# VH-VL binders against f1miw6: the designs that were tried, part 22

Target 1, 251 residues: f1miw6
Amino acid sequence: MPHFAKPLLRNIITRNLFNSIKKKQCLQYLQTLRTLQYDGFTTVYFGETDIPESLVTGEDFSDGYYMPTPTWCVVHAGGSQGWVPWKYRMFLRDELCIKQEDNLFFEFCDVVKKAYGKCAIVVKERRRQDATRPKEGKETEAQAHVPSVVNLTSVTCCPEVAKSYGHKLLTLPSPYNYLNPLDSAWSSLKWFIINNRKEFCLQSVDGVYSYQYILFSDLISKGIERINLSKWRTITTKVRRWENYYLGKLS
Key: E = the ipSAE of ESMFold2; O = the ipSAE of OpenDDE; V2 = 0.75 times the mean of E and O plus 0.25 times the DockQ between their complexes.

## First folded at step 4 (VH-VL)

Design y8 (framework fv_traxivitug)
Fold by ESMFold2-Fast, scan of step 4:
Structure y8 (fold): chain C 251 residues (1-251), chain A 122 residues (1-122), chain B 107 residues (1-107)
Amino acid sequence: as target 1 above (251 residues)
Amino acid sequence: QVQLVESGGTLVQPGGSLRLSCAASGFTFSNYWMTWVRQAPGKGLEWVAYISSDGSYKYYVDSVRGRFTISRDNAKNSLFLQMNSLRPEDTAVYFCARSEYSYGYEDAFDIWGQGTLVTVSS
Amino acid sequence: QSVLTQPPSVSVAPGKTARITCGGDNIGSYSVHWYQQKPGQAPILVVYDDSDRPSGIPERFSGSNSGNTATLTISRVEAGDEADYYCQVWDSSSDYVFGGGTKVTVL
């Protein structure tokens, strides 16, 4: 089973109040986000999650006789208005998938601009703060030296691209990533998969177990749809409560 | 199957000490946050203490802070509650329970043990 | 700091619907979880994150949470549903908080 446990927010808050750099980054993030919201920006959380096929089957695939366990990357975005009106993306974690992501953020920015107008797009902190890579065709020689951050996320979110659509790109600093409602949505999706996976797996076909990508896609799609507007409003309201708590403690 | 089994509950005099144990089986214990919840005879549920999956975070209800210590041994799939300076008000059935923070921003306790009775009386 | 208020008891006829409320200041901003406890037994999680059900819990159990009131609804009540029910939240100011419990009697 994938590890779902997370540290308590109260314990994290207590510890991190004494980390001056992260405290300052969190305060700046929250103040910037609140200012953008007051200026009419719609907040949208953009990100991805990894779903191993073993989460669907409930089995570990050993090397040798069994097939390797593929991991699927699911990319979506949402906020207080629900999931964005944009088809979620799903692809395998390999070199081909990494290349395909370069065009994703442009399409995303266009879709949310048409749906919501100007947006504050929130993404998780990458290993390096300058790790956001511009689209290949728009890179300057200086920009081409931006480090690759494949291990944290393979979706490239470029601040210049966001700005060209009238958006603002914000990075939620670690360890305060629990202020991201998308993480709660991903947890709900994974729990839905665990509770409903038996309905979508082929079992015991002539002494073998079969799994088809269509069944996996259907399970993921149903799980995403289960996280409806009401659920998103609940999740984002809880995040707002934590934001208010942090603003009171960190300012 | 997934199971939690508490042990160690007994009669103790006020001011005494007692250690409770909880044995986990059927799941990867080191992946889960664990909690102790108590229930006084004829009363409702009261949370006591919480510990992170790696043991780095510990939190207590105010009435037991400084007297109780929660700990775990992931190699032995065991959870512990060391209770010192016991009071009659600590008399209760003590349950251990498993939590998954990732189900949402607030933890739910999805698997519970059967409980162990601690009586603090002279 | 926060207190969750439940009615001490609810009586319901077999086949009818039982509604158990959990009152709390701005409780709609919290994730509410519900537990069932039968005499001499450990609690069982029946609803988590306001409205979701664990595997093995019948669809007769449902939940809602808005404003100052969360509600556990048990439809088509059976004799086996007779138990104490507890709501529970967590927040950074009050830690884990359980409601006082509601005894559901199936008459």
Scores: ipSAE 0.006, ipTM 0.471, lowest interface PAE 10.9, mean pLDDT 77

Design y9 (framework fv_traxivitug)
Fold by ESMFold2-Fast, scan of step 4:
Structure y9 (fold): chain C 251 residues (1-251), chain A 122 residues (1-122), chain B 107 residues (1-107)
Amino acid sequence: as target 1 above (251 residues)
Amino acid sequence: QVQLVESGGTLVQPGGSLRLSCAASGFTFSNYWMTWVRQAPGKGLEWVANINSDGSYTYYVDSVRGRFTISRDNAKNSLFLQMNSLRPEDTAVYFCARSEYSYGYEDAFDIWGQGTLVTVSS
Amino acid sequence: QSVLTQPPSVSVAPGKTARITCGGDNIGSYSVHWYQQKPGQAPILVVYYDSDRPSGIPERFSGSNSGNTATLTISRVEAGDEADYYCQVWDSSSDYVFGGGTKVTVL
């Protein structure tokens, strides 16, 4: 098993090895990845995670009232070489439509080419953020025209752009998220936030409330830096063991 | 030879304080996360605290937070647990253990000391 | 993961196979580690990351982890395997969690 923390909601499909379509997709993904690695491609996992401000502030709204908390999307990439030497990004969820127009993926491809040469860039398979999920058993005509796409909600990962830098863009099948070491890194980041957030609080000074603000970006930066090269090597070694298991089991 | 040796366990009255020590040898101590795990008489293992390689980050089980402080001295290859405001339920054998991959997240504890007994009673 | 459930005891005849279970919601998504503890001694890591063995641990010890159950399997059980066995995971919502332990008796 990869180094993933317990999800709040389990996905029963993630463990279903009897789904023949997903088994074939997983096998094809693994064979392609190994072929690229043997051909000298450096593997980098590119992804995002959502961090609600309530995770940082520690505020609890469970007692009767629900107030939406702003959510930040953190984008980064890493692998057996550690975090890529690319400045991670943070986007406020409400602004994502504007931020997707940034040429972020071009910059990313250029940075990793300069650092590692040709790369196999692995991105988790997802549908677009605005796409309506098909209900089990029946899909509406409108939903049938919204294709699944290989990109992050914050960044459009274009295969042609990756290719222009000598890279290969790969899609990790969604039910096999446990083959993505980045998910373990995100769990470690959230663990760091939970254990260090209480250093910041509202305080009363001279009878007047004053604020100790957490620098959201500073806390995130410290959490990301905590996931050092040694940790990345451990995480990617566990993923490699699962890859070997599935290559043997599915072929 | 990799070895961890705990010391400092004794009988203490409720509300008292005690400092435990763990001496490490046979490996580069400064490269590893370290942990304290306790075991009450006749009961199971319970994680207490861990500390990263340079001592900049510490984590505690909720029941000891604010009362216990984990620390380390890498120059002396030593790990410490300062225990304040001790309660009868803190009575246990306290084990020092090493995280196998030196980072602590999801790591197994690959090397353990023999433990030191702390008894808290009136 | 607040609780890992282990049976309090398992009895096994010499030369047979002992199976010790560790139950937890979606435990198959965690890395499970197993420790052996003999009376008056420190725990020893016997299986880590679900199924790997540390150097020095006999091949008779193996592990698996899927769905809601992780299992430590001891084949060709010897009298010297009589001990308490603990499973352990790390959970971002509840820290390091140990199971309650299973006493293996070789009869």
Scores: ipSAE 0.006, ipTM 0.410, lowest interface PAE 14.3, mean pLDDT 77

## First folded at step 6 (VH-VL; framework fv_traxivitug)

Design k1 (at its last look DockQ between E and O 0.45; V2 from the best seeds 0.00; counts 0 for: pae E 7.5 > 2)
Fold by OpenDDE, look of step 6:
Structure k1 (fold): chain C 251 residues (1-251), chain A 122 residues (1-122), chain B 107 residues (1-107)
Amino acid sequence: as target 1 above (251 residues)
Amino acid sequence: QVQLVESGGTLVQPGGSLRLSCAASGFTFSNYWMTWVRQAPGKGLEWVANIKQDGSEKYYVDSVRGRFTISRDNAKNSLFLQMNSLRPEDTAVYFCARSFYDYGYEGAFDIWGQGTLVTVSS
Amino acid sequence: QSVLTQPPSVSVAPGKTARITCGGDNIGSYSVHWYQQKPGQAPILVVYDDSDRPSGIPERFSGSNSGNTATLTISRVEAGDEADYYCQVWDSSSDYVFGGGTKVTVL
């Protein structure tokens, strides 16, 4: 009996499946991922998340001058094995050109090679902000877009670099971000920050003035550490269920 | 203190229009997805609409689609719900709630207003 | 039928443990959040992401989610825990789904 996906799953499928191209891309991604997994590649999700300083401080800048608060970018990776044994990086996104650390991806690839061997490195497709609504135009043949260099804001992920270390770089299609367990991890981190920032606040009194400081590094570190192996397993299991669902539905 | 305060709820006739407002304070309003949730008298919670930080994305429950419009003014730390063609079944306490959106995941509603009552009755 | 199924009511004696279930097909694949709502008040988030607690929520509140059932557990129940409890999930379609709610009565 075709297990009628409950309405919740139906709604997910209906909205995301509107674009036949994206569906195909998803299927291809999933098939490739599974193939690599069967071939002994360890799946590692590599990515970044933005943490506005206002999220950390909880400061209300509502008194009229929207001063854009600095935004921190955290780069890390994880999977079914937990966080990779690579030290996460934090970058301040200033209006100025974040000097992409060209070597960061090399370092990462080397570390995961040593830790896991050959890896399927999954990165998110950068939503080209400028991609105007695809005009409903011509079904251009979904040429298997060889994963072009995926530029994270702070890191350039190059398929050739990955390959040089024996890895495979995969790009997760943007509509299917929920298939990235790292996003769940980032969400958990952000919620941790929101809910626990007060515990990382120090008060200093200098004469007449009282200052509050947030131990930002400690907050982030603790937030990351809180996402332990058990949590990663739970998250990846959830993702795997969705993957299986789509593989079944789209095949 | 982080706070959401709804306003605008009143008695309205079927087919009428009403605009709800939610004033946010104590946090950077522009960093969050904002949501309207309603609760009919003696009933459960029902999601109504949500809006992205920059207002570029808006989503609605099917029952209000085409009738309700969610909007926000980040400069005024305000969320709005324009309700048109109101029906008796729209009678509810309407809550403003803060949600967190991250990479396609939308978090729980961690901050709620006290709600504003909308009554649609002849 | 609500996509998320909750028992309409749960009765518990003071000091005992209350368990509120939220059923749904493959609910274990979702992040489940729980809200407490007392009469005439706004909902309060008590558990998020299946098992995490917001600051200020007592450790007596815990959550689990597996298979087709999520569970909110309230240990050492107090009179002040009498409320309606709602489970909630979000899906990729940007839809929020609430359970029907469970009235917890402290006997």
Scores: ipSAE 0.116, ipTM 0.684, lowest interface PAE 2.5, mean pLDDT 85
Fold by ESMFold2, look of step 6:
Structure k1 (fold): chain C 251 residues (1-251), chain A 122 residues (1-122), chain B 107 residues (1-107)
Amino acid sequence: as target 1 above (251 residues)
Amino acid sequence: QVQLVESGGTLVQPGGSLRLSCAASGFTFSNYWMTWVRQAPGKGLEWVANIKQDGSEKYYVDSVRGRFTISRDNAKNSLFLQMNSLRPEDTAVYFCARSFYDYGYEGAFDIWGQGTLVTVSS
Amino acid sequence: QSVLTQPPSVSVAPGKTARITCGGDNIGSYSVHWYQQKPGQAPILVVYDDSDRPSGIPERFSGSNSGNTATLTISRVEAGDEADYYCQVWDSSSDYVFGGGTKVTVL
């Protein structure tokens, strides 16, 4: 469709209309979310981010022999009430740490039930490993991209577990990541890390990962604390404005 | 010294092909989304393409879709832009840029190269 | 033209305040980033996420974003602030959108 003007909202709608399957998935997601909110469900965004050690240490390995650097996964949740009162988790991304927290989603569901009652738990749809393949002529149905078990890299999110606690698990379609306020929180955390990592690196001891892990944990904890209730409300307000606008324009 | 250095810009005829390179140093290249941004002479900035840390996701502005291919080699700390079917309107300085966020969707570009000039003219 | 509308130019006297606007429908729902570009140079990030400054950027650079307008404010303008300034957001599926740019002239 030719564009005679480039308004911010028209550009968004035009590009989304190019992918009719993903537009339908997004509209269904938003309608379900609003129904749950009307029915008294508290919205909670549950997710993860990757933090490589090099982002925390600031070390430059490009001048020498490449050396594998561990990547940590941080798992947390939040919403318009701030971070869920649940201790975030950190996992090492290697074979030894895979599935270390098999019961984590059960624990999470119990905590949010006690804190907020019934919740609409939103997780972001992961992109498939086949993103490099041409998808010529094939329209993927929303159900085909949403398995019965929604997995984060380090956590299995089972809809039946959520249902057993009175929650509803929702999947945010991947092209609409701007509707996930947790991604904005992760971006703020990473920016905090980059700007404050030298304060924590001064306590490093060469070859002792336990001291470096303590510095990681303290830096992450401080970064999460700086994303306070006011910041969460700003982030979720921006997302809700987009949700309302999108519903009005597409429904 | 955190640095991005572009190369490969030259004069090329319409319909031709050109491959740009960007060499990264002073940071862990594989931790960042990487981006190409261009600027036509006397004009503003235009995003061209970006690529995920592991190269599994690539995105392009509509005007170059199907003609340009972004790629990266994390072992060599290098970003590439293969430009095919070049048009006069592709004439620009091409910048390599680094993004901070897990997804390049809301990221700012905090480190830029100095750019390489591509001229598409008969 | 860009979906983000910037005035083509702003003139300001040394020591005064320059305000550079970036207009877009519902831009207050985006995180807005700002870049400074001097002639023949690469852009430099001066404000990100509406109002935050990278390390090394003076406090006289500030930003705000509400409704349909984001604003970069340069207080106590110096001759060295003479440059082009661009706003930028993420728009739709992975588009990074820049404003058309504003040339700031320090008289």
Scores: ipSAE 0.033, ipTM 0.570, lowest interface PAE 7.5, mean pLDDT 78
ESMFold2 (binder alone), look of step 6: mean pLDDT 91; pTM 0.938

Design k2 (at its last look DockQ between E and O 0.53; V2 from the best seeds 0.00; counts 0 for: pae E 6.5 > 2)
Fold by ESMFold2, look of step 6:
Structure k2 (fold): chain C 251 residues (1-251), chain A 122 residues (1-122), chain B 107 residues (1-107)
Amino acid sequence: as target 1 above (251 residues)
Amino acid sequence: QVQLVESGGTLVQPGGSLRLSCAASGFTFRNYWMTWVRQAPGKGLEWVANIKQDGSEKYYVDSVRGRFTISRDNAKNSLFLQMNSLRPEDTAVYFCARSFYDYGYEGAFDIWGQGTLVTVSS
Amino acid sequence: QSVLTQPPSVSVAPGKTARITCGGDNIGSYSVHWYQQKPGQAPILVVYDDSDRPSGIPERFSGSNSGNTATLTISRVEAGDEADYYCQVWDSSSDYVFGGGTKVTVL
């Protein structure tokens, strides 16, 4: 039979190049980011991830009973300097409570200004952006600027607030989420949870039922601590290699 | 405890069909990408297919595309591989594996079943 | 069908260090995972994301990844470390590539 060698990058390149509009947006994002970096802006990635309680407890659906499964939204930020010196936030999410925290972004902008000076604040584009983002302006292919507001599930990120602190708010196009080192940090946190949740369990076996009680905050805090400066530098180095690759291919 | 158990491997004639099952327990099945990996006797590991948490994305190695179909039933914590037009080179132990995906580079397989043997021979 | 190149075998004396390489163009931009497989058993994840260990894997197992080479290092090798070892990358939600495997023999 004929031997076949498939390049490691082939599926990513083919999939992303199909979306010509997103390709142009990615190139503009990268060019803007590089310009800001060489103008002395510190790059900071701001974002969120969902941690369902079931990821921590490892619920067993084989018993025919379902445990309650609240979902926590964790909001944090980081970059090549490590986690920003800002207390991460946890928000409870359920089907009836979808809150936006407007004041949080003001506080964040102030903290990163004090820590790093002017920042390029990168947020990823939401996958449901047209359905969940306030949008009245024209969306043009020629503009690299974020919309009037950028909404995460939990937080409203306003470009005017960032600008008032001397920052620049950038949106990373969704097909290129591999250019976001915060996603790698979130994945490392979730792997830590999977591999260490038994060390953080309290167990009750009373009567004909059993419950597994876990200190969520302690487990998550330990997982975040594990992603130290050395890990952040590894993650951001890999992202920078991808950025250079896309700049070479898309330019 | 976390466990994956494969079933359905047997002897089948070339051109035949077979359906493999994998029963998951001890974890929230719907939170994970699930994967089939195979190993021919005396050979190395080969990825076969994977499927997203909600079943909306499915991917296959080129040699099985169009012949194999991966599927999942999150209500039954079950993963499936429908294998059609089987060939002798499909002979292998088929492993069910759990992978984690959240838009990062962390697509490792941390939990494996013991595998089920599929033999394609006359 | 392996893009990743591993030596087919490595022999090591007990108490010494085994180094298993995994070669690929620009592999340093990927997260590399390593599996141990003993005869008749399923693979076990021993290193993930280049250098991290799952719970229960001794610190004798370590990993590195830069340039075109990822390396699994087993310090103070024991007879129980005799197994096949596979490197693996994930380059998207769809592509998982294994190396050809390295048989580690403990003399």
Scores: ipSAE 0.090, ipTM 0.596, lowest interface PAE 6.5, mean pLDDT 77
Fold by OpenDDE, look of step 6:
Structure k2 (fold): chain C 251 residues (1-251), chain A 122 residues (1-122), chain B 107 residues (1-107)
Amino acid sequence: as target 1 above (251 residues)
Amino acid sequence: QVQLVESGGTLVQPGGSLRLSCAASGFTFRNYWMTWVRQAPGKGLEWVANIKQDGSEKYYVDSVRGRFTISRDNAKNSLFLQMNSLRPEDTAVYFCARSFYDYGYEGAFDIWGQGTLVTVSS
Amino acid sequence: QSVLTQPPSVSVAPGKTARITCGGDNIGSYSVHWYQQKPGQAPILVVYDDSDRPSGIPERFSGSNSGNTATLTISRVEAGDEADYYCQVWDSSSDYVFGGGTKVTVL
């Protein structure tokens, strides 16, 4: 049977299928998630995505000077119930001063508590860029130290904070990012941006100069809105199928 | 305007080599996965190879593995396909296509070149 | 045999609706993309992610994907819609996979 997998799966299969530790982590994650779901926790995927300005403008800055285009970070959450009733946040990454708004996760936790009650909040494991190739050394039983804090670029997700609201914070193992429906949503958003940015362009002629402006906020807003409940259901259903597959395969 | 332009397609003998080029313009080339898709005369589309933004990952259809090499020069906004040990079965129009890759998304090809014809014949 | 099965041809009268199917095991679990290709031209993306349309693609083009069948629907078919249509998915084992293509003829 042709095993249709998302592009991410190819990377996972090629790089990480052989890591027994990661498989175990995945299994543990899935088992925990299922347990929480059965215990009445609503699953909410919380995360961020980067949107380079070049993706929005479509401009080719390739005239030899790698000018890093500003990158926008969008933070939001969703699940089988659609987008959470929490207003998404946008941050410009190049602004050194993105003070991790410590308060955003609190706000988020409060909102989802009010909306859904107890939630299983799923976040992606941040790939420590600096993790040098672990030398093949000793299989020390790396007890999956659930990092006490998962730092998103713009938001610090603290298990204790989540717990204080009655939530459970889960970390999705990095090789299995395709099990995050939010990533599919982000991909959809980015694809929407790429394919529809022209519709959000305004031309202004001021005398001798013509300017083209992109209504970026509107573009993002519309892109997010486009991912309606039906789309979320589709995405989460697909993820659930993969979850079930792995639960079956890894058990 | 976003554009891909293929070049290098020609007649070549079996066992010969050919290098295809694709010039990208109108978009930030380095931000995208790039792909070669081919179409034999009167046949359907067949994926050939793709390459990650930074060139660190390359994938090939089995039939060309070991014979074809995909590469890119982001500074020149160019995609390449080195084809060695060409076979008559490799006769096709070769399209350069832009793809979008992200986690959880099966990429589509939103921009295509017009293609370049490669003919492998004795 | 193509992992994705398409009918080789579909005939439709002007103004009517054409439906092009793409069959695959559990295809509904994957994102399906559709391309239009006219003779001597490059393919054009007409539907992506099962049902989304790129800018510039008429609303007459729609897509659905469920179970073992994805469908491209072209409503109010015009003469200009005569083309080959290809479905496409990503497969972890086969990478990018295209259907065999469907020739749509406008009668």
Scores: ipSAE 0.021, ipTM 0.596, lowest interface PAE 4.8, mean pLDDT 84
ESMFold2 (binder alone), look of step 6: mean pLDDT 91; pTM 0.937

